# Ledger of designs, part 52: VHH binders against c4kar8

Target 1, 263 residues: c4kar8
Amino acid sequence: MAELSTPSPASPAPLDGGRGDELEKFTLRGARQILQLLQDLITHRGLITAHTGGGHSFMTAVLKVDEERGRVVLDPSPDPQANRRALAAPRLTCVTQLDGIRIQFPLVGLGEGQDKGRPALFAPLPAEMLRLQRREFYRLQVPLAHELSCLLKAEDLARKPVEVSARVIDIGAGGVAVVVPTGAAEFVIGGTLPACRLALPDGEPIELDLEVRNLNRQTQRNGTEQLRVGLRFAALPRAADTRIQRYIFKTERALNAKARGGL

## First folded at step 22 (VHH)

Design gd1
Fold by OpenDDE, look of step 23:
Structure gd1 (fold): chain B 263 residues (1-263), chain A 125 residues (1-125)
Amino acid sequence: as target 1 above (263 residues)
Amino acid sequence: EVQLVESGGGLVQPGGSLRLSCAASGFTFSDHDMAWYRQAPGKGRELVAGIDSGGYTRYADSVKGRFTISRDNAKNTLYLQMNSLRPEDTAVYYCAAQRSFEGVTYYGPSEYDYWGQGTLVTVSS
């Protein structure tokens, strides 16, 4: 009778200190600030994309904030399946925009409720809310002629390690966006993919840790579904950063030269 | 002192009916959302039915069409009419209360402020 040691849920790797510091500048942790921001979302009827994992999401809104109980009330999806996924998800990642500012916050411990007899969702108030100003970093669209790939070390639905070769569609100083086949791996927003390999044209692949920042399912013109994964560089060595910046610069210059009729 | 006192439980044959009552005291009954929960042996506590301060109701799928939750604010009493009882309805039934918040009811055992001691309902031939 082999006691199947339930693997202890891997503690989320500490947000690496340096780039974590920049993110910390944009992270609200104060109860009052969080409440105010949630109230602002209510006031402005801000639509929220709630990500449940696996590339699934639904549209919601904050309906009410119960400060006394420490609860946020959400509009459920009209899709019962989406609501079931939300309730089953260990974490809901909410993404919205207010006044051109991207807002992201996690909700944990979703429950079912009612609002005046209508179905509702609720969760404990988020412990933190990220308020990101406009993308500070220019992202280069990777030309098809200069394909970049990233080997992602991820897990499948069974938590089995899998390696996924992903095409990089855009790259910036802060991260990459990649496309992967649907179902190739399970991605969780806020999760870390350790020891990934970014292949640049100028040499050996760069080993780096990547944090999943967004997931978007995209249907191609041919009807094929792909998952777009936005990835942040979690820990980027200085040498790697230099190489990435050099690549971006060189590629931009080449694109601009071509656009000017020089090539 | 806040009290919720359940009554009306007992032994009943399959297909039979029972009416549970919950007498509330020590708080403003009309300002609270009420619910019936049940706990069968070896199982977790599950929602049976809820009624908010506005009179909106919710039922578990397993009891829809068979059970009716109602409240009498003048008597500070919550009721559960149970018809067409089945052996699977055997459980301790608990009355629960939570303070109403702007028409929102939070379902889940942890969301209720007050609980009764429960009354046993046994459905057996």
Scores: ipSAE 0.857, ipTM 0.944, lowest interface PAE 0.4, mean pLDDT 90
Fold by OpenDDE, last read:
Structure gd1 (fold): chain B 263 residues (1-263), chain A 125 residues (1-125)
Amino acid sequence: as target 1 above (263 residues)
Amino acid sequence: EVQLVESGGGLVQPGGSLRLSCAASGFTFSDHDMAWYRQAPGKGRELVAGIDSGGYTRYADSVKGRFTISRDNAKNTLYLQMNSLRPEDTAVYYCAAQRSFEGVTYYGPSEYDYWGQGTLVTVSS
């Protein structure tokens, strides 16, 4: 009986600092907004994954909000060890979803409490809460088998026009991440790549303009260096948007079905 | 003026018993969660026992089965019955109060609004 090692939930990737301005738009810092969102979590009985660091997490929920004391009350883990880790952690990263929107917030200064005789955890109210609307921030990891590609119209170091076929590694409503060989072209953050072609499995390539948003050098296991380029859709026709959304939805559904052992 | 006045401390032999009292004034006692904390020499202040406004209690593992916290709201008094005292129970015992919130008690010294001056309990042969 092979113990199916449940894949360790991937630590939420650190929100890459370059998206700082966009993230700010989705960051709630107002006390009233934070309180309201926490109250909404209570109302909807939203399950929260609390990350304690070191790859450890536990499931919790917001039980109560004490505005006067500035405290949020959490449901403890049924695992005493998880609670000990939580209490010892300098910071919890809480992740949840409400109405399809990903919510993320830090808690610091966790303490032990009691709620009507039951053990509870509490913390000071978060100073900020990130509300990520799926449409803009969700990125589907593209299955390798799909072989999505994007033909990038870029310039080389000599400012000579070059076309680079890039593999798409993730896709969302707002853009794509691609990988290109190092030195294939010169990319400038904030630069526009006009008339690029995104190839989807469902038909003809989509012509679109792309804006370079981030650049990350990655070293592959084989030692080859690649450049990961984050690209925003600068001008996306409605028909193209629909196709992209359809692809994402279809792919997610297929992945979920596979994960459930169906296919 | 808010006051918490502890009494009943003293010298006791190992295995002995002691009853601490805390007289509260200057606030609505019935609307507060109460606790006993203790501080031994060279150690931090630690929770001994708590009792909320609803009568739910909590004890430190070190005192479970030996100590009993209780309250008399009519007398605005908190009690700690300490039985089977041990040398390691030697400490200054403090009464603490926090305003109740929907049945939630927050543990930790920083979470209490009011503190007494403490009473010394010495357990020695």
Scores: ipSAE 0.869, ipTM 0.950, lowest interface PAE 0.4, mean pLDDT 90
Fold by ESMFold2, last read:
Structure gd1 (fold): chain B 263 residues (1-263), chain A 125 residues (1-125)
Amino acid sequence: as target 1 above (263 residues)
Amino acid sequence: EVQLVESGGGLVQPGGSLRLSCAASGFTFSDHDMAWYRQAPGKGRELVAGIDSGGYTRYADSVKGRFTISRDNAKNTLYLQMNSLRPEDTAVYYCAAQRSFEGVTYYGPSEYDYWGQGTLVTVSS
C-alpha cells in the first residue's frame, strides 16, 4: 500500500508560456474559474511541483483557498533550504496533473504563515492558470528506427536560403524538436521557417510553417556537437493535426505493447 | 469603528518587568489572530509574539523565554508579559489583528488589518 514514488521527480517541467503563445487558448483568467480549479486541487489532494528557478523545485500541495483575502495556502517543504529558495524567488511556477489534465500556474509574493500551529506558505491568488489535456502537453520520444525527419527552409550564415534535413527527436501536438549539425544554418529564437516539410512514416510530407522557440548546443557521447532546435507549429490544418496525433498514438501503443509482451 | 488601545508602557530599568494590555472593540475578538509588534527608531516593525484564535503562540527568538503572550476572549483583551527586560527591547509596541481563516495566520505586518496607536516601552538605567 505504500507508494515510495511520492514526491515524484517525474513531475513535468514548466511549459514556456507567454502572451500570444499557442497556450493562451488554454489559459484561465477569470477569478471564479481560478478559485474553482484551486478548490479542485484541494479536493483531489493534487501533488504540485513548485519550480523556484535555477533548476530547483520542491513538492507541495494547495491546502486552502481564502476567497475573502485572495490567498492560496501551500504546504511547505520538509527541506528548509527549499523553503528559503521559494521565499527568495521572484516567482514560483507550479505544475501538476489532475485526472490527465495538466495544470500550471505562477505564484508571486510568497510569504510565510501557519495553519493551526503548523508552518505554511501562502501567496496571492494567481492571475492565470493553464489547463491542458494530455494531447496538448505530451511529447513522444521518436524511436531512432523511424528516422523521422523535417526539411527546414532556413538561411545560412550569409543569410541565403538553405534547406536542412533535420532528424526529429520528439514530437507533440504543438511542435517538434530536431537536431542538426552545428553550423548547418542560422537559427534565431522567434524566427519563422516557412514551408518546411515534416515526413511521417506514411503518406506525403506535411507542409507547415515553424517558429524557433529554443536552441541548445548538445554534445554526443562520442564528443560530436549538434544543435537541438525546438520548433512550434504555426498553424496546422485539421488533416495535418490528425496525422500527427495518429502517429503519436500508434507509436506509443506499439511501444507499450512491446514492453508488455515479454515472452 | 475598530479600535485597538494599548496600555502599560513606560520607563523601566534593565531586568525589570512590564505587562502590556490591548483592549479591542468593533470586531469579534475571538475570531481574530492577534500579535504584538514593536518598532525601534530607524527600524521596521518586527514581530514580538503572536497568538491565534485557537490559542497557539509564537515568539521572536530575541524574546523567547522572557515574554509571554496571552488573550482573554471574555474581556476582548490581548496581553504581553515582558520579563527580564533589556535596553534593546526599547520600542513602541503595537497591537495588531487579522481575521482568522480556518486556523490560518498570515505572517508579516502587511497582513494585519487593524493596528493600535502603540505604547512606548523604554528600558534604561
Scores: ipSAE 0.675, ipTM 0.856, lowest interface PAE 0.8, mean pLDDT 87
Fold by ESMFold2, look of step 23:
Structure gd1 (fold): chain B 263 residues (1-263), chain A 125 residues (1-125)
Amino acid sequence: as target 1 above (263 residues)
Amino acid sequence: EVQLVESGGGLVQPGGSLRLSCAASGFTFSDHDMAWYRQAPGKGRELVAGIDSGGYTRYADSVKGRFTISRDNAKNTLYLQMNSLRPEDTAVYYCAAQRSFEGVTYYGPSEYDYWGQGTLVTVSS
């Protein structure tokens, strides 16, 4: 039996590099901050998904932090092949969530150790850790039935003004992702689209400036080409922010209720 | 000054036995995890056996059942009993020490703070 489901709001998958500039302000690089966050993971016994690349991952936990030597000690997988992949990987990307806070950090230089006769893994302390509140990383996948759209004030290939009605495919506190037909407008990463209009179901459209953060060309099964455009909200007024958060909360709650009570 | 001095190496026939010793000074021996590493010509250093401050041991697969690591904290001495020696065991054997941390031993040559000068073991063909 095939079932339709909504994606979970929290994902163990790493946040990709397409959000790199947005994530920098949430990146901890201080040694004291990193040590304290790792100790918090030990204290709260946080389960960690360690990604080894190629779509492989395993579950682990931080067992100890050796501050003087600068090492973090990890629980190995019961699957020997997962441990071999981890030791061979150039980098582990560790992802976890603690009290609604997403934590992500790289480990490089994994080695084998032993903890009172039990196998263990270890690595140098990470050089950085991402620490994000749910609001800062969550993106709601917009249901097709809602038909959310954003009117973009852009330029065509001849640098002439054009308005493009783009379907919103996901939305979060910091921005939206939209799709447009390829060639409908010329978009430049870092460019600003002034006076765009985001249409939410409740009330009048929100007028806001958008910044282009990423572009991905897509070819659908029917052969049509579309451009996926990642857009960041500039300086949202409090009322606009509130409306966006209410939409996300209401929609997420409705989607979760359908997933629990229906097929 | 920290010193690790290996002894007991030499020439031995295949199937023979040797006992290596490593005399330690200049640090608190009982607070350190000890290991034997070896290096054959043209190869990197590889773990032979380790013994932590609590007495837990680890052996390379190639030596399990033939080699026994032990320590005498009263004499500040690490030992390696090598039985059923093979030509492939020919190498310079090194004593190594790392400071213990809460029962954790980090196994890798770069994780050891102190090294001896090594003792040559030659197993004749």
Scores: ipSAE 0.723, ipTM 0.886, lowest interface PAE 0.7, mean pLDDT 88

Design gd1
Fold by OpenDDE, fold request of step 24:
Structure gd1 (fold): chain B 263 residues (1-263), chain A 125 residues (1-125)
Amino acid sequence: as target 1 above (263 residues)
Amino acid sequence: EVQLVESGGGLVQPGGSLRLSCAASGFTFSDHDMAWYRQAPGKGRELVAGIDSGGYTRYADSVKGRFTISRDNAKNTLYLQMNSLRPEDTAVYYCAAQRSFEGVTYYGPSEYDYWGQGTLVTVSS
C-alpha cells in the first residue's frame, strides 16, 4: 500500500518583488486601515494560516488588537512544537480570507504572552496588509489530469529562437505559472515572449503575448531541477479572457463538487 | 514618579527559602500586570513568574512548584515566595510592571513599562 504522500501544501509563493506595482494597489499601509482589517478578522473569527517557513504552518486567529501598544494577539497552536517554530521564525506569513477576499500580512517579532491565563502569541502590528479584492490575483491550481500546456516562444543561451512546451501549474485572470526543464530556454524577468500558445481543454490554443514576471528554480523529489516561470498576460483579447475565465470557473466548480463528495 | 523597589534578597543556603517584595508607587498598581525577572551573571534577563491584574499566574519551568508569585493591591506590593532554593537560582531579581490590556500579558523584557533596581539573591553553601 504505497502511502500517497499528500503533496506538501505549496508554501505560498513569496510575493515576488516583480509584482510590485500591481500589489501596491492592494497593499494597506495606513495604521487605521490595518487596525480596522484586524478588527474585522476578530469579528468574523477568521481562521489564519500562519507560515513559519520551511514548509511549516499552523492555524491561528487574531484574538485581540492592542492599538496603544501596537500589538496583535494570536491564538497559539495546540502543538507546542509549532509554537516553538513560530517564536523562532524571523517572520510569519499570515494568510486568511474575509468575505472572499484573500488577506496576507507579515508578522515580525513574535513573542509569547498570556490571555486570561491561557497561552497566547503576540507580535507588533503588521506594517502592511495585502488585500486582494480582485479575482485577478486568484490562481487556480491546475489539475494534473487537465494537462494544460503553454507553447513558449523563447530564446536559448545563444539567442537562437526555441519553442518550449511548458506545463501550466496554475492559472488566473492575469497570467499563468509554468514549469520547464532547466536549460530549455533563457528567460529574463520583464522580457516579453510574443505569440505564445496556451492550450485549454475546450478548443484551439489561445495565441497571446506573455511577460516574464518571476523565475524560480525548483528541485523535485527525484532530484530533477525544474524552472518555474511566472508569466503575465501582456495583451489578451476579450474572447481569450472569456475562455480563460470560463475554464477557471468550470474547474473550480468541479473541484468543489468533488471535495463535497458529489463526484 | 514611578518607582518599583525590591527587597528581601540575600544569602541563603541550598534548600532554604526567601520572600521577595516589590513596593510599587507612582502608578495604579491594580491596573498593571506584574512580573519577577532574574538575571544571573553573564546571562540574559529571564522571566521567573508573572501575575496579571486578574490574578492569573505564569511560572518559568525551572521554578514551578518552588516559587509563588502573589500581589496585594491594597498595599501596592508584589511578592515572590521562593522555596527550595538552588544554586542556579542565584541572580539579581527584578520587579517589572506593564499596563494591563483586556487580560493580555506580554512576556519579554521589552514589554514592561517599569522596572525596579533589583535585589540580589545568592544561594550558596
Scores: ipSAE 0.868, ipTM 0.950, lowest interface PAE 0.4, mean pLDDT 90
Fold by ESMFold2, fold request of step 24:
Structure gd1 (fold): chain B 263 residues (1-263), chain A 125 residues (1-125)
Amino acid sequence: as target 1 above (263 residues)
Amino acid sequence: EVQLVESGGGLVQPGGSLRLSCAASGFTFSDHDMAWYRQAPGKGRELVAGIDSGGYTRYADSVKGRFTISRDNAKNTLYLQMNSLRPEDTAVYYCAAQRSFEGVTYYGPSEYDYWGQGTLVTVSS
């Protein structure tokens, strides 16, 4: 029997708005560029996850783009309550992929209409669309056997310096997610952890500054409690970026080779 | 240059009938989705009926079975046949037009580009 696994994280969630400055260079704002990208989504019949907030989303598609009026026409959900949530939401965040390129765009002012007698949704054209290559959003799920770790320079409850060795569970171009035992240190969202050390298999640990982006208390299947800490790389040196990308590439190739050679 | 001119309003007894007309000029009538809206005293404009360029119709629940919307593209005219009139149908009735886009009609009064000046319908004993 075969075990087919993908190291690529698949996330229906929108990219974090806290990355706004980092993502600006991938943001399309030209009207012609936006119209062309929306038309590409129509041509390829791309399925879109539309996020309405509060963890709710529904599947949709761009059916038509009305260039003259400046409207995009969307397929409604078969679930009436999803449509009601969408119409009540101040903003939809639409996420999809086209030929391996991640596309994200906001829609505001959603309204109802019809298309030859059938229900439809519509909105003004988005003012911006985010377009990301795989390397710009990809997060490698780190195999447990690699024992990839990050030494965190944090503080305890008494604000004394502590060093915490944290297991890295995923890694991408912009940061890592780590797990630590609960209570090992105090973490504050937005806080900076200077001079942390990321241990990759090749060479000496990388010294880097990290910013805490999110915290999640997790209960493992065996009942063990741990804290998941999402960390952003501050100004990552090019040499460090190169080493991280090499690790990701090599590991992804190895995981793909195992999947192909399985039963 | 664009004109929508409503006619056919007036005073009628409950249970009576009226036929409203809307003469359109200054745009390609057959390329527009048309609607009748009404505004009662102290209320906002509300949909009465709509008809798209392909002939698909929609009606407010309050008028279904009593009112019939139709269009004559050769005469650039929109019609509303109003039967079994009730006092609550008393309102100024407005003709509205929205450019058709590949069979799509965008709902809501803010999506209509052209409006007539209205014709008063009063249903009273």
Scores: ipSAE 0.671, ipTM 0.848, lowest interface PAE 0.8, mean pLDDT 87
Fold by ESMFold2, last read:
Structure gd1 (fold): chain B 263 residues (1-263), chain A 125 residues (1-125)
Amino acid sequence: as target 1 above (263 residues)
Amino acid sequence: EVQLVESGGGLVQPGGSLRLSCAASGFTFSDHDMAWYRQAPGKGRELVAGIDSGGYTRYADSVKGRFTISRDNAKNTLYLQMNSLRPEDTAVYYCAAQRSFEGVTYYGPSEYDYWGQGTLVTVSS
């Protein structure tokens, strides 16, 4: 049974974590670090998307941090239903950016209060905050003209080796998403595909190991089924990382220049 | 030693009035948000009214228009004027205090750090 797809890099949706604990190295757990980051959000007036579950969210901001009592104070939604959902939710997942750095943190135990006569929400300080630089969360949508592909060394249903050339639809510092015809190979979440080859436009293909992170079955307009496979780079060498970052930067710059000149 | 001492409770007929007082000591009264809670037999403590250090007030729906909360910072005293009393107002009434933070009041009984011993109000014929 196919797992739901990961949202695109431009989406404000929360990162869902993983089995490999890859996000732990970007997770702040020290009280001083957490207080400083929350205060930075206040100082720079960061807007926050607060996710309540079930596909619902609302916009908020951190208004104040009460260091002595250990509370964060949040701006409530003007929509009373959104506030009721937030208060009923077992967890609020907050997502925002500060100067290109993605920040995500949970709040539990949300309560109501007031701030100088105006309604407010509050919660205990988060126990952790995820802090990612742009290159660690950004996913470039690959232009079709680039024909980026990844040769996957996978297995069929009988566990026999097969090679599948897959079109890369997006790429980031941590992995790629590809599409393959349904049935071209068998993929399992958490499975490793060793010695795959990622073909970038400049230079020789990059040999790398990939880990399957998500699967999504899709039906094309002509009835053809395909599988979207989210793949994480395992143990990416510095040289390979540099080439991928260079490709992303140059392509993004070229796409921005084309959009501006094509007015 | 922090103390909150309620007074003014008693037996009152339906439709009558009563004024509760809460004398505070052992902390800076003007830096605290104050509230009245009540507990009827067989029920948990529930909010009656609150007043923050800046004078902003709030009331439970069941008492709006009948009860008035006020404070006198010079006397370190919290008040509750109760008019048009009903038998369902019968309860032990508690004074509670929470330290103010930049005009923020955190709602809920677990957010109040100091509580009085209570004063009984009985409304019956």
Scores: ipSAE 0.687, ipTM 0.862, lowest interface PAE 0.8, mean pLDDT 87
Fold by OpenDDE, fold request of step 24:
Structure gd1 (fold): chain B 263 residues (1-263), chain A 125 residues (1-125)
Amino acid sequence: as target 1 above (263 residues)
Amino acid sequence: EVQLVESGGGLVQPGGSLRLSCAASGFTFSDHDMAWYRQAPGKGRELVAGIDSGGYTRYADSVKGRFTISRDNAKNTLYLQMNSLRPEDTAVYYCAAQRSFEGVTYYGPSEYDYWGQGTLVTVSS
């Protein structure tokens, strides 16, 4: 009976001090911003990994935020030993994800509390929260109104060249996800689609090479089957990258403005 | 002026009983979580028992089953019934109050807004 050594969760590599300036751009220090982000974590019931040091961690969640007292309330671990470690730790490093964005924040001065008769943990509000939008992993959901498309140069089952106009459903710095009709072309994971054309609303299509990274069959509400294809940008010229980034930024800004009731 | 006034302390033999009272004034008693803390000579202040505004209680393991915390909101008074007293229960007992927050109680001396002057309990043969 070989004890499958569960790989020790790799301690998050200390954010190397040299990237300090870049990290500052992603660090929230405003009280209102911190409170809002904590509230968002409550609303989304985001699971948080709290690291206590020494390779130990436990799962928690933000239960409540007391702005007046400046306290965050956390769900304790079901493991009493984990809670003891947490309380003894000089610092907790909390890690979570919200909407694909990694969030990291320290908690110092952990204490024991009670929430309606149930055990709870609490700490002073964090002085800072790091919101790391890994550009590489961020995917903007493309608004349907933009009609973003990508002309794919692929092959059919007979290996005959075919061109497929695919709707882009999400876009990021590293690639796009598209939807194609089932049977429109054959896609192989790891395969390259050369000289494809990504159409952005702001100008001429961008010619680029795409690598197939993921294939997912989806059934629409109407019963029609579609293929979702995840594509990586294999070689993206700097000018194209700039255009893509500009599009993402502009679109995100517009969506956020709309969500705030501005437009 | 906010005041917490403890009473009921004294000398008692091992196995005896005492009832402490804390009279609160100068704040809305019903909107506060209350607690008893104690401090023995040469030791830090430790939680004995807490009762929140909703009536939920917490006890230190050392006093569980022997002590009972209760409150009378109409009288603005906190109580601690202490039974089966032991020499190790010898301490100054303090009443403490913190404003309630959505059913959350924060334990720890620094989390309380108001403190009494304390009453001495001595358990000795």
Scores: ipSAE 0.869, ipTM 0.950, lowest interface PAE 0.4, mean pLDDT 90

